# Designs tried in a protein design chat: miniprotein binders against a7ua95r516to809. Part 184

Target 1, 294 residues: a7ua95r516to809
Amino acid sequence: ASLSLLSISDLVPDLQFIFFWMSNAIEILYFIQQKSPAYMQTIELMDDKAGSKESLLSATISANEEAMTILEEVIMYTFQQCVYYITKTLYVVLPGLLDCNPFGTEPSSEQCRRAAGVCVCAVCVMPEAVRRVVSVFQTTSDLLQQYQVHSEIQSQMFAYLFFFTNVSLFNQLIDKGPARGWFQRSRVLQIQASVKILLDWAKGAGHNHLAQKFFAKFCSTVTILASPPQQLSQMSWKALCAEHPSLKPVQLHRILTQYQLMAELGPLPIWQPSSEDEAYIYRTVDLLESFENH

## First folded at step 12 (miniprotein)

Design df2
Fold by OpenDDE base, second read of step 13:
Formats: C-alpha cells, sequence, structure tokens
Structure df2 (fold): chain B 294 residues (1-294), chain A 80 residues (1-80)
C-alpha cells in the first residue's frame, strides 16, 4: 500500500498485537523484579552442601539478569515498532496541518455525520487536517490505556511522538515555508491556531508539560512569525535569543531574514547578531533539526 | 537435578502463547532448564529440569502470575 493511503486505523490490529506483548513483557519484568529477591534469599538459606551454594547463587543471579535483559529487549523492540508505525502515519498527515485553514467552514468528520448527525463536540468541529493528526495521538492514547501500559512508557511514547512532530513541522516550515507562503502573517495565524488545537488536546490528555517542552522550537518559530512587524522590529537580537532559547542562532537568523523579506522591512540593525553569534548564524548544518537526537 | 513435567490447562487458550513465554522467562530467571514446550489444544506441557525446591518455587511463581493476570488456569507438576 502506498504510504499516502496508510491511516492509523489500518494499523490498529498490528499495533494491538505489539502493545499486547509490550504491556505483558513490562508486567513480567516487574513481576520478576519483585519475586527474584525472595528466591535469592531461599537459595541463601539453603544448606551449604560442599560449597555448591555460592555457585548456585551466582549462576542464578546471572540467569536472572539474562532473563531481565531478554524482557528489556522485547520491551524496547515492541516500543520501537510502535513508534515506527505511528510515526509513519504522522509523516503522512503532518503536512496537512501547515496547509490547514482552521477558520474556514470545513465539513464535520464523515464518521460523526454518519453516527450522530450534527455533532458539535470539540473533535467534530475540528478542522479535518488537525483532526487527522489528533486522531493519531488519540488512537495511541487509547491503545496505551486499553493495554494498561505503564505510565513511564506512555510518557516516553508521547515524548518521542511530540519530538517527531516538532522536528517534522519545524523542518517543513523552515525549508518549504517561504516557497509555500507559510511565512505570510495570515497563514502563520492559521498555523498557530491549528497548533493551539493540538496543544489543547495534549493538555486535555495530561501531556501538557511534554507538549510544551517538545514543541518549543516550532511554537517559538510560529510566535515570532505571528508577531506584528511593529512589535518584532522593536526587539533586539539579544532579546529574541533570550525569549526563544530553543532556537539556535542560525535558526533565529533564518526566521528573521525571511520575516524581513515577507514584511518588506528592509535591513534592521537591531536584529544584527551579536559578535558572539555571528560565527554560528552561518552554520547551515544546524538549521534543520535531526530526528536522531531524541 | 530431576525432570518435571508442568501441565497448564486453561479456559483462556488465547493466552497460551503468552503463558509459554512467561514460563520460559520464569524458568530462565530461576536457572531452570527448559527441555521441551508443547501445546496440545488448550493444554501447555513444559518439561523442565531442576531441584525439587526450584520446581516448587517455579510452580508457585507461575500460579501467582496467572492469578495476577486473571487467567483461569490449572497448573499440575509431576516428576518424570
Amino acid sequence: as target 1 above (294 residues)
Amino acid sequence: SMTYEVTIRTDNPEYLELIAFALRIFAKAMNLRVEEVRREGDTLRVRISGTPEQVEYFEELVELWLKKKGIDARVEVREV
């Protein structure tokens, strides 16, 4: 199937299988961790027949560690598989978020129309492009809850998904934004509104801190671009660096340069990088975010 | 070291693969040798080698895990 046709719903059966094994492997791991000390104590309390006790204990400790390692490998593998499938679906739907007009009259979801007629729930009134992204996250959340996956693993999953989403959206905005008109104020305001819906969902799902942390670069970029020229032109390079610490100097410089061109402001001495940052603004290798730094 | 056959019968055959996996992990964690794992319909048969004390603890561990998981299963252990 072409990547373009891959929906999160199509992957649910496969994800269910993976989540089943992941959840159970985690449970077995914790179960063994809780029971192993008692078992070791039973060996320690055994009669030392010909010095075999120490050897038995050592062998059992080693075997226990190996069993734990196997479980950890299963957990890691299943986690990676989940992330792989979910990020594939995100990759397909995320570009639509940047092109979305949340202020337009988009038809309610076909599913809600069929089931309830006119539904005015927050999800039904959500723009289709935003809804598709939220659906991926919601399905992930639902599966994690269905299989009662440990909260730490849930947090790690969402941390990675938010990281991936931020990197993808940021890179697309920086790379394609000028050519696609995403730096135009009207388009930026649309993007800002769409991202706010996603952040509101994350807040409602209990992931507010993670969302704020991992979307920082994209949100900072959108915030700068959404700023009125009268306001932004009064902010110095140093002030902008301080207000948006998630952005590298090269990234901030690129954003401001594109903003200047879009707003026809001409050269602004106040945006001139400091002597300290001047060497870094030309590091184009640092312009785009890497998917490897999670 | 003696050889034992552990038989698990369950009304939840959908969990037999999970049970088999758990048994292998538990046996490994306890330094028991798993000689054979066989599935016969709704019954899992596992042949393990160890001391009587190890096997007793293994049985207890399996029963506790099954109970924790809410899996209705009968565990039988016999020396072979």
Scores: ipSAE 0.791, ipTM 0.948, lowest interface PAE 0.5, mean pLDDT 91
Fold by ESMFold2-Fast, scan of step 12:
Structure df2 (fold): chain B 294 residues (1-294), chain A 80 residues (1-80)
Amino acid sequence: as target 1 above (294 residues)
Amino acid sequence: SMTYEVTIRTDNPEYLELIAFALRIFAKAMNLRVEEVRREGDTLRVRISGTPEQVEYFEELVELWLKKKGIDARVEVREV
């Protein structure tokens, strides 16, 4: 019953219990869906008076629908509980990803970069902070596999976990970034490299499409901040909005303002918002993202 | 309709909560009234009301599900 959030490993026994019930509720749902038609047909084949048979059939259809609803509620509840525990752990470990340096000048041999003919990028070290985040995703994947949870439910769970990670990282970067120096180019490049490790893990796990979809906002933000001034200054406000549709006007405006400050570019009229977007920026408080879809 | 007692005995009593849940759902899906569910050590006793044909189908459904799950259990049905 304790919410030990120090490590995903500490939550595995509790998660195993919840995954056990979720998996079994899903299996029971499918079992009933498969077997109910045959039972309904035995009722329809009764040679009884039409009124008696119709009443029983109607009552059974209603009862079957109620049973399905109960199972769907159990599945939803257990799914939400799994997501709750996993995201609580993610929330604690995610800020560390913005503060770590994956670019290593470690004494580790040059041979490690060529091992088994694998293509190795400039990122050669997985920081402890990144490893902790990957561990949460990997443990989730392992539990879904252990309890043989259907691929559709697996996709929904990772969709939510990626959504949560994207919102958490984006909000941390926007809210605390200026004070912590995260908007400086060297820091942004470190963040970009760390995010690449997460995206590469997702690709290896078969979730590339979900990762591309749900990390869009944070990736757009990091891409803009990592852009050389020569490239970024050639883009109009309209072009930037079109290239980064996941960013709201107020979010894009904040990012570009911080970019100007860090790059010491001075005023750049080419990033002037449209009249409509300018009105929105002045009237809205929607800078940070919500953890709720609806 | 008549009242029947369904008795399930298993060498894996850790599964009895899952089995009880499954039986309640199966009964509900078949429009069978569950009057009582009791656990006594390694034994689960469920009282249901329905026609003989419905209860026989219920017994077969429960046995099929237990077999599919690989749970070693004995199912007995008795009219009370």
Scores: ipSAE 0.734, ipTM 0.942, lowest interface PAE 0.6, mean pLDDT 83

Design df20
Fold by ESMFold2-Fast, scan of step 12:
Structure df20 (fold): chain B 294 residues (1-294), chain A 80 residues (1-80)
Amino acid sequence: as target 1 above (294 residues)
Amino acid sequence: SMTYEVTIRTDNPEYLELIAFALRILAKAMNLRVEEVRREGDTLRVRISGTPEQVEYFEERVELWLKKKGIDARVEVREV
């Protein structure tokens, strides 16, 4: 029997090959950028017989520019390939994060603790579904470290992976959530706890700023859905828009409508769109997020 | 311009493809013509056309890049 299921571990050899070439192309580009000016200056300082110096300098500048363009193309291609394979793996494991329960069944011997004055008897544990997502990010971090990829490229990689994760989770929650029961309060709290584990990993890995930036939409959505009815009912539409600027009017309206249905609350003035936003709440094309950032 | 043969011998032949790629790019950046690239075992031979000054500078850049990369290799240049 053959196991033909792909995991991030199965892709490591291919990813190592791609990271190797990406890392080396970046290093060669940096080397050329650092060394070419000195060579150009050497040409400028040479004796000019029959006016050949300017032609040689112009040709060398053009050739240097072409060499850098080739390297930039290799870097872009290899970066896109890494992103493709990593995000393909994320696509498979991310749905599990919305269905898992990080609040495990507590054993009889488990201690009841008090946190912020509240008794907590159920403890958050990393579910297998969350571990699979973390494994993808950890493997990526390990490969970037192994090949000593510059910190700027590491930041760009995780910026995109967090962007992709945010869009995937948001779209799945909004599109499939009603049918899957994900807007039920108990499920929202489970989702919130699972996402916190992922964000805590990002913080520990040194990517807290990127995680806060690129998870803003999904975090805003979960925060609203997890809000107590008393608190949420006291906020105006304008206040909610100000507190959650990452959400489009149609997205915010959809989230509040789902919250209202699950909480069995009637329409309230606080959740009425502004006259400026009313035109946008029915733009279905803007409900789901695009994986392309312009 | 004259033709020179740059010979690179490495104790890490797994890097030969990377070295060949780097040499082509470094030569291109200096507007040096690469006439031939040949690999045999642990050795890479590259024929380039240029002035003695250009080729000397190229040799220095190649040696510096190999050193920065930590690749154990020896570089020799001969006029052909």
Scores: ipSAE 0.634, ipTM 0.908, lowest interface PAE 1.1, mean pLDDT 82

Design df21
Fold by ESMFold2-Fast, scan of step 12:
Structure df21 (fold): chain B 294 residues (1-294), chain A 80 residues (1-80)
Amino acid sequence: as target 1 above (294 residues)
Amino acid sequence: SMTYEVTIRTDNPEYLELIAFALRILAKAMNLRVEEVRREGDTLRVRISGTPENVEYFEELVELWLKKKGIDARVEVREV
């Protein structure tokens, strides 16, 4: 079996080994940064009788920089290995989030009769697919805590994981959504509820700011697609661009086109792009997001 | 400069590879030359070249790092 078919729990021993070395390399780096100034001062306070003080200081600074470079390379390598295995696991489980139903039971509330005969109240359950995604993030968080990885490195890791998740989900929805029926209103509401579970997890884990930043594109997409027709019809192209600055003109145009195609209730307004944006709504090369850092 | 043998004996031999890595990095950061690194069971033996003052400071840094990590180890330095 391929490593991409294993659960995150199956990767924990390998990840523990990588996190162990990453954590220790970080600690050694900080130890050297903390102690080096005192050592340099010792050299500077030496009697310059032999005329070698400046040469020794220069050589020691150079050696210190080389030592720190080696540690930075180890940290970068181990960080990239962790990200590789974690994102490989995420890539396998993420599509399930777009196909799952987090609404579990028949509504029992009077409020379920609201919304013009459309029931929007149901008992929410965490689907298996959502639980698998949350487990990847939780396991990552647990390992970072177990090895006491500095908060800056932890933030960088979750920034990349959220970036990866956003790109993966957005591309899947835009590219495969029409064939999979994901733009149908009932499916969009299911996707929105599933995404909310992930965002609630991120907030609880202390990563709300990162989640808001890196999920912006996918959240904007789902928010537009889940909008009631009456609400969306009152918004101009300019207003939608202002509310959803993460979306490129071609992306916003595609989303609105899908919304119009899936609308079952009367005609919707035609959203007219600004003259500045009109040329960009046809840039198909900008439709899907890149997994590479821009 | 003189040659010294740094001997580290630990009750946690599973950490010897980490200890060896840390010693090499700390020695390099202090511009000390590592001539040889040898493992013998629960013991790590490192030969370094440097001035007495720099080697003494290196020993103190190694002991501080081991204490910070909570690794039970004894550090001995001998001129060879």
Scores: ipSAE 0.647, ipTM 0.916, lowest interface PAE 1.1, mean pLDDT 83

Design df22
Fold by OpenDDE base, second read of step 13:
Structure df22 (fold): chain B 294 residues (1-294), chain A 80 residues (1-80)
Amino acid sequence: as target 1 above (294 residues)
Amino acid sequence: SMTYEVTIRTDNPEYLELIAFALRILAKAMNLRVEEVRREGDTLRVRISGTPEEVEYFEELVELWLKKKGIDARVEVREV
């Protein structure tokens, strides 16, 4: 099946199955963790028949650890499967976010029109490309809540999804941005508005801190590119490094170089990298983000 | 060590696979040997080897877990 046809809705039945087992495995894990100490204590209080008690206790501890390990493996496996399916869906819809014009009168989604007439909810007024991305996150949130997945696992899930989204968007912007015209101020402002909608959703969903943390690199890039030339040309390399600590020197240098070309600015001595950073600005291996760093 | 048959009957047969999984994990966590797990319609039968005290405690844990999950099930234990 072409990846282009894969929607999050098509994956819901599979995800439901996985979330069911993940949630229950977590619950069983906590149940055992809660009850095992009391059980061990009952063994400890048994009559010591000639060293059999210590052996029994040791064997029970070992068996308990094995049971916990099995549960942890199930949790980890199901978590990874969820991430795998959700990120595949994100991979399909994320490029549309960079090409989206949120200021255009795009027709409201056919789905909202069919069900309830003119819905003026925040989701219905979203551009289609933004809505598709938000729908993936919202569906994930709804499933996590439906199966009452532990809050820590929910946080880890969103942390990874935001990480993945940031890496994907950042890499696409850096790699394809110049060729696609995404460095043009008008396009940057569109991207900035689209990302703001996503961040507003994350805030509303209770994931504001995670979103700010994991989108920092992409947001910094967009912020620099959205800056007026008059303002950005007054900022030194050191000042930009300080304001955007999430960007590596090579990344900042690439952004500024492309900005300079786009804005038809002559060489700006104020943007010259420090002697300390000069060795790093040519490390092209560090230019794009890796998906493995999570 | 004696062999016991634990029978679980439920009106929620959709949870029988989960119950079977939970029973195996709980038994393992208690260092009890599970000899056999059989499903017969809406009934799960598990053969476990252990002491009377271990099996009694296992039964209590299973009942507590079922209650926590909100699964309506009857647990019966019989020496085999």
Scores: ipSAE 0.730, ipTM 0.929, lowest interface PAE 0.6, mean pLDDT 91
Fold by ESMFold2-Fast, scan of step 12:
Structure df22 (fold): chain B 294 residues (1-294), chain A 80 residues (1-80)
Amino acid sequence: as target 1 above (294 residues)
Amino acid sequence: SMTYEVTIRTDNPEYLELIAFALRILAKAMNLRVEEVRREGDTLRVRISGTPEEVEYFEELVELWLKKKGIDARVEVREV
C-alpha cells in the first residue's frame, strides 16, 4: 500500500510497527542460532533403537535452515519497507537543500550578539530545509536505538539512506542546476555549507565513514563548482581525475563544461582533455550505447 | 508421537501476535509439527505433535525466550 507524502513525524507510528517486527525477527534469529547446537546434540546422543537417528537429525537440520530462511525474509522485507517509507520522505525534503541559505536569516537578536560577542547570531541557526532532512536521519537513528537493532543492520540502513541522498542531490544539481541558478558561485557556497551540516550530523551519529563513502560524488561535484574558475583551467585532466575519483570521466567533463558556461566572472577558456582522455571518454559512451541497443 | 497443548497466558495481550510467531518459528526450528494455533483473549493455545522429551525441551526454550524478552507470561503444557 502507497503512503501519502507525509512529514517524518507523521510516519513514526507506522515505522515503529515495522521496526518492532524487524528487531524481534532479528532477536529470534540470534536466539535460534545460539540454542540450536545444544538441541542438535541431544539428537546425536539419543538411543538409536530404530536406526532412525541420522534421518531425524538430517530432517531437524533442514527444518532449522527453513526457520532461519523465514526469519531472514521477514528481516529483509521489514528493512525494505523502512527504507521505502524513509526515502519517500527524503525525496520530498531533499530539493530544499539546494534552495536554502544556511548563513541564516537577516535579523539577528541583540541578545545573541551580546552573548556570542559577534554581530551574526544567525550563523548558528540550522535552516528549516536542512532541519527537515536532519530530522529524517535523527528519527531513523532514534528508532534503531529504541528497538536495539544490531549495529551492522543500522550501518546497512544508513549506507542505503546516504546512497539515496547522494544520488538524488547529484541528479537534481546536474539536471536542473543551470536553469535554477544553482551553478552560481554564491548558491554553490550555500549548498556546500548545507551539505556540511548533514555531514557533521552523520559524524556525530557515528556514521562518518559511511557518509564520506556515499556522499563522495555529490561532495566532489560541489567542490569543483566552488573552485575558482582560473584554478580549474590550470589543472591537468589527470590531476582533476585524481582529486575526484568518485566521478566518472564523462560526468567530470559534463560538470566542467556546464560550469564554464555559467561562470559569473564571464566565460572561461574551454578546458579540453588530452587525446587519450578523449578516447577514454568516448570508449565508455560507446560501450553503454552498444549495451543499450543490444 | 503424542499431541500436546501449550497454553500461554499473559497480562500483555498486545504481545500475543509476536508470541504466536515466535512459537511457530521455534517449533519449526526443532522440527516439531504444529497442528493448531488459536488465540482466546489473553491466552494463546498451540497444539504440537512430538515426543514428551521434545515437547519438554520446547517448553523450556519458549520460557527462556519469554524471560529474555521480558514478557510476563505463564506457560502450561498438557497431553491431549
Scores: ipSAE 0.744, ipTM 0.941, lowest interface PAE 0.7, mean pLDDT 80

Design df23
Fold by ESMFold2-Fast, scan of step 12:
Structure df23 (fold): chain B 294 residues (1-294), chain A 80 residues (1-80)
Amino acid sequence: as target 1 above (294 residues)
Amino acid sequence: SMTYEVTIRTDNPEYLELIAFALRILAKAMNLRVEEVRREGDTLRVRISGTPEHVEYFEELVELWLKKKGIDARVEVREV
């Protein structure tokens, strides 16, 4: 293992076992798919005096489909188990990302130096909380590479992990943000810098497209909250909806309300919802995101 | 149908559970009946029933899979 945190140590042994079986089930499935046509042809070329060639072929096709179904079930089960263990670890470490200060005194790492290529991260250090989140993603990437898991499944796994991270961070910020002070401008800028480190890791790992897609809601939220009052006051409700299409009307309204409460620079405009969106502002069921992928 | 014993001897006994799983799945994919699977140290013994032609093809697929996986193993088939 390239990581030495205790929480990651607890994760790795179980994941190695599960990735081993998932990888091998995938390889066997592919092998059967590649070799089955030749075997079916061999049956078709057989001279069966009992006239049972059609029956044998039909039974073999059925058995072949059953074998592939068993492998697909093993792949699905092991994928779900990997996701379970990884997201269980993420659930514990993600809230720390919202509380950490990347402009603090912690020593910079090589990962942080790459992130610091961007001006806003030039003076930051990799906080332990951010490092723990990155370590979960890096360990996952290392295991997928170690067991040579097909790229499509790698992409599906990171798609789900980014989806989970986005939902978790968004829900934490919206639900607990007021009590925790996370909507204060100084805290929002710290959150933005921490998220930038995470997104830069994803870009370096080859997952930039997935990160942009699945972090859209949380990134929109942080972008709005980090906007200078002068700049944000120039934008209408319609313009904000167009610039942040991932946000539902009730979510955008909640974010703007929090921004108004924390703003310290002059009177801000009232962001008035469109007549069409006005009814949706009161749909509390749409405020928080579901952890179930839809 | 005739009964055959497929014997796999490997220098990597840690792979025997994987090999057993692969053999069961490959046999099922070929519509061959697996009667028994036994592990004895570094050796796996699988009893299957089928025609000589089907069992020979099965042996070839098992050898191809082991080669692709990079597992050092010897495959032996005999009629019982």
Scores: ipSAE 0.715, ipTM 0.934, lowest interface PAE 0.7, mean pLDDT 83

Design df24
Fold by ESMFold2-Fast, scan of step 12:
Structure df24 (fold): chain B 294 residues (1-294), chain A 80 residues (1-80)
Amino acid sequence: as target 1 above (294 residues)
Amino acid sequence: SMTYEVTIRTDNPEYLELIAFALRILAKAMNLRVEEVRREGDTLRVRISGTPEMVEYFEELVELWLKKKGIDARVEVREV
């Protein structure tokens, strides 16, 4: 068995092995795709006095397709292995992001020094819980770059990692948030700031489009929870649904109920679901997100 | 069809498993039959059967792939 406390650093040797085989399978796949027209042409240029050239060409086309299928299976298998180990590590570190206080982090006087008239500054420190999550993403990015994994597959990897992170954070907040105090306004603002650090990292890494797409649900959730009562109470249910299309009716209803409770708003109905949405509000099976994308 | 022995000698024996995998896949893609693959220290020996024209092209692709990967290796092909 694997210890659940393994850091991303502990997995790097295993991940290097898997990324090595994935990147090489991808390269061989592209190499064959680029060269197959040339060796097919070689068959076509052969003398066909025996009448076997057409059968040889057909057999070679079939063999080429089989070789491509084997490589695609290796790529898929190694991709799934990487995702498995990386998401297992993320799952352990992500809850810490909901408990940390990024507003309490101040640059120490020791981080910046002046030596011989030149300003020397240490690397900026972020909250350790956020740094652990960023380290998982950065290590993944570094490994993909080290092994020169094709950009399309890099995009698919981060798409899934952002999807996983979004689902994990959303489910933790919705399921455990009330008991853990995460719905208190001060905690929500801390969570929002921590999430912004992750989104800023993603933008800097060239994954802004994927982050915007796959973090939409959790971002909508923290945006609503961080909204001033005066602003949020002026929005209708229909307007909130339109502004936050990633949220299901049951999810939006749960978020607004917790907001109303924590903001100590009166018992008056401020946000009333449409008659079409009312039936979906009570479907508890739709409350938490699945880790399976289907 | 003729039988050929492809011999690859490398100063990077850690790559021999990758080289063997690449050769098997390239041979399959080109409809060449792999009869045997043997590793002897820093040397990989692969027996393949096919037409002379396709085997010669296979040798060119193997050399090109090794060069693209930056793997220091020598490729020899002989009829057996």
Scores: ipSAE 0.705, ipTM 0.932, lowest interface PAE 0.8, mean pLDDT 83

Design df25
Fold by OpenDDE base, second read of step 13:
Structure df25 (fold): chain B 294 residues (1-294), chain A 80 residues (1-80)
Amino acid sequence: as target 1 above (294 residues)
Amino acid sequence: SMTYEVTIRTDNPEYLELIAFALRILAKAMNLRVEEVRREGDTLRVRISGTPEIVEYFEELVELWLKKKGIDARVEVREV
């Protein structure tokens, strides 16, 4: 009940605090790493009063390592907290992406209407459900930039968020798709268009490679489901496996089975799994993706 | 080993917590013992123990870090 009220905007103050400490901890870590060699050299150049120098150097090395470890723990903790809050927000808004009709004349967001009249920006023309998802990613990007978080950490953050998004969308589509009619061609085309908007945003934000990598499974699923029956019925199991390597045999088999049912296709011998894959198509434990594999 | 009081005064009191954190970490990284950290308004007082040479280098590092962060602060070190 309480999670439905959590918007990314409500979390901004908390996220700002966390990003502040994360960014500064990273900066201090790099500062220490950069200055430590010179400091160690200074100790090495000190007058060797009766063997105290070696002990001092050893103690200083150990102390330096401990300090860096503390910083790394702060960085890791703050990173995890950011991910926790952002993914909770994503969890709330992601289901709307699957139900979204991007081709419908949904009224532009109330927020853009209030401020400046008819905004024709790329975000304002987005369907509301897509806009909500993009807003989470954009807010994250803006905060990372505002606090000048190191580019590597930014990449890791988006990698995880895209991973989470892919797992969430894929699992929902596979689990609930048949019951909700998301496997119907018209609905699939809507989902495909919505995902394209998200991918276009990711490309514009400089995360094209990460998006392509981490959305591969969901995109492959949507691509198969969006394929015309005439085209897909000509593709063998082996060809589909080769074209969609991100899908496990059990996942591909489930998708094709549901496609067949929806399209009212009779049994297609060419979709029969290979003898090698036949043992794996019944591994239901591998059907849904895990959030722990990141 | 001697005891020193490091006093940091800043016109940016919003950063005093960060400065205190950074000082503790830098002191630890240099194997300096932090005995006490006190905040008095816009001033941070840190009592540390170490050799004169290490404390001098610590002062330089703190000043360099503050400069890098763009924090306007005055650092004073006194033997106590």
Scores: ipSAE 0.756, ipTM 0.938, lowest interface PAE 0.6, mean pLDDT 91
Fold by ESMFold2-Fast, scan of step 12:
Structure df25 (fold): chain B 294 residues (1-294), chain A 80 residues (1-80)
Amino acid sequence: as target 1 above (294 residues)
Amino acid sequence: SMTYEVTIRTDNPEYLELIAFALRILAKAMNLRVEEVRREGDTLRVRISGTPEIVEYFEELVELWLKKKGIDARVEVREV
């Protein structure tokens, strides 16, 4: 028994049960929506006993709405349970993505690491850590397809999973990255390559738009850290903010400050804010700190 | 209104729990009262009260849902 090695495979039987009930509740809900108008007309055609038909119609409409509410509650509960168990599994496997090397220990991997500003490498392999994350997404997709869950609900589930993945990776990179060496250019390029594998999977699965939307913050962060210091030093604060709208000014400032320290490029700053930019940055930081102290 | 017993016999008894849930929800949506639901092996028995016309409509919807779901089952309704 291996309690420290949580696998998506271990949860498949439980997830199958939950997906079974979710998909069937959705099917029943749609069946009732489709058939209710004809039934209501049938009631309207029944004999009126001293005005009782209007009361029967009202009672039937109310009962129909109650039945729909019960189904919506079952759908919501089962959806939340799926998301809970899947994100719990993701939480365990995601940190490995920041610490793995998709370039391997091959002669070609050195050339890929030297390709500054390039996120694509023909010799990249899927590390075990990345494979574990992809397996969670693929298993989720397989279960949604097995139980014929409607596309809208599939999209909502992957929106939640991508949002969770983005927030988890971003927070880990920002909070632990400097201490773990993750801000070093070679490590950032490895992280960028690993993230590309996830994004490529999402594109292949038909979720490219969701992945682009919900990974924006983490992707912006990795892009900045992968940018040559010379390129960053030529951009104004306003230009940097415009290129990375998914990052709050305080987050962008923190990333650039940590990157400058970790880049070991001596005293030359990666960027230098104008008087207006500096006033804007510190005013924004002060406002956030004032809010947090409450 | 009268009391009727709806009997569902299936070669797939693993679906009986789903069938019971579906019948209860369908009855609720139609404003029909479910008095009792009982499982006996491969058979589900549901007692409902209503007019003959509404109960007949309920039987048709249940048969249609089972057909759409692909569940092999036979539906019988009798007045009790």
Scores: ipSAE 0.743, ipTM 0.943, lowest interface PAE 0.6, mean pLDDT 81

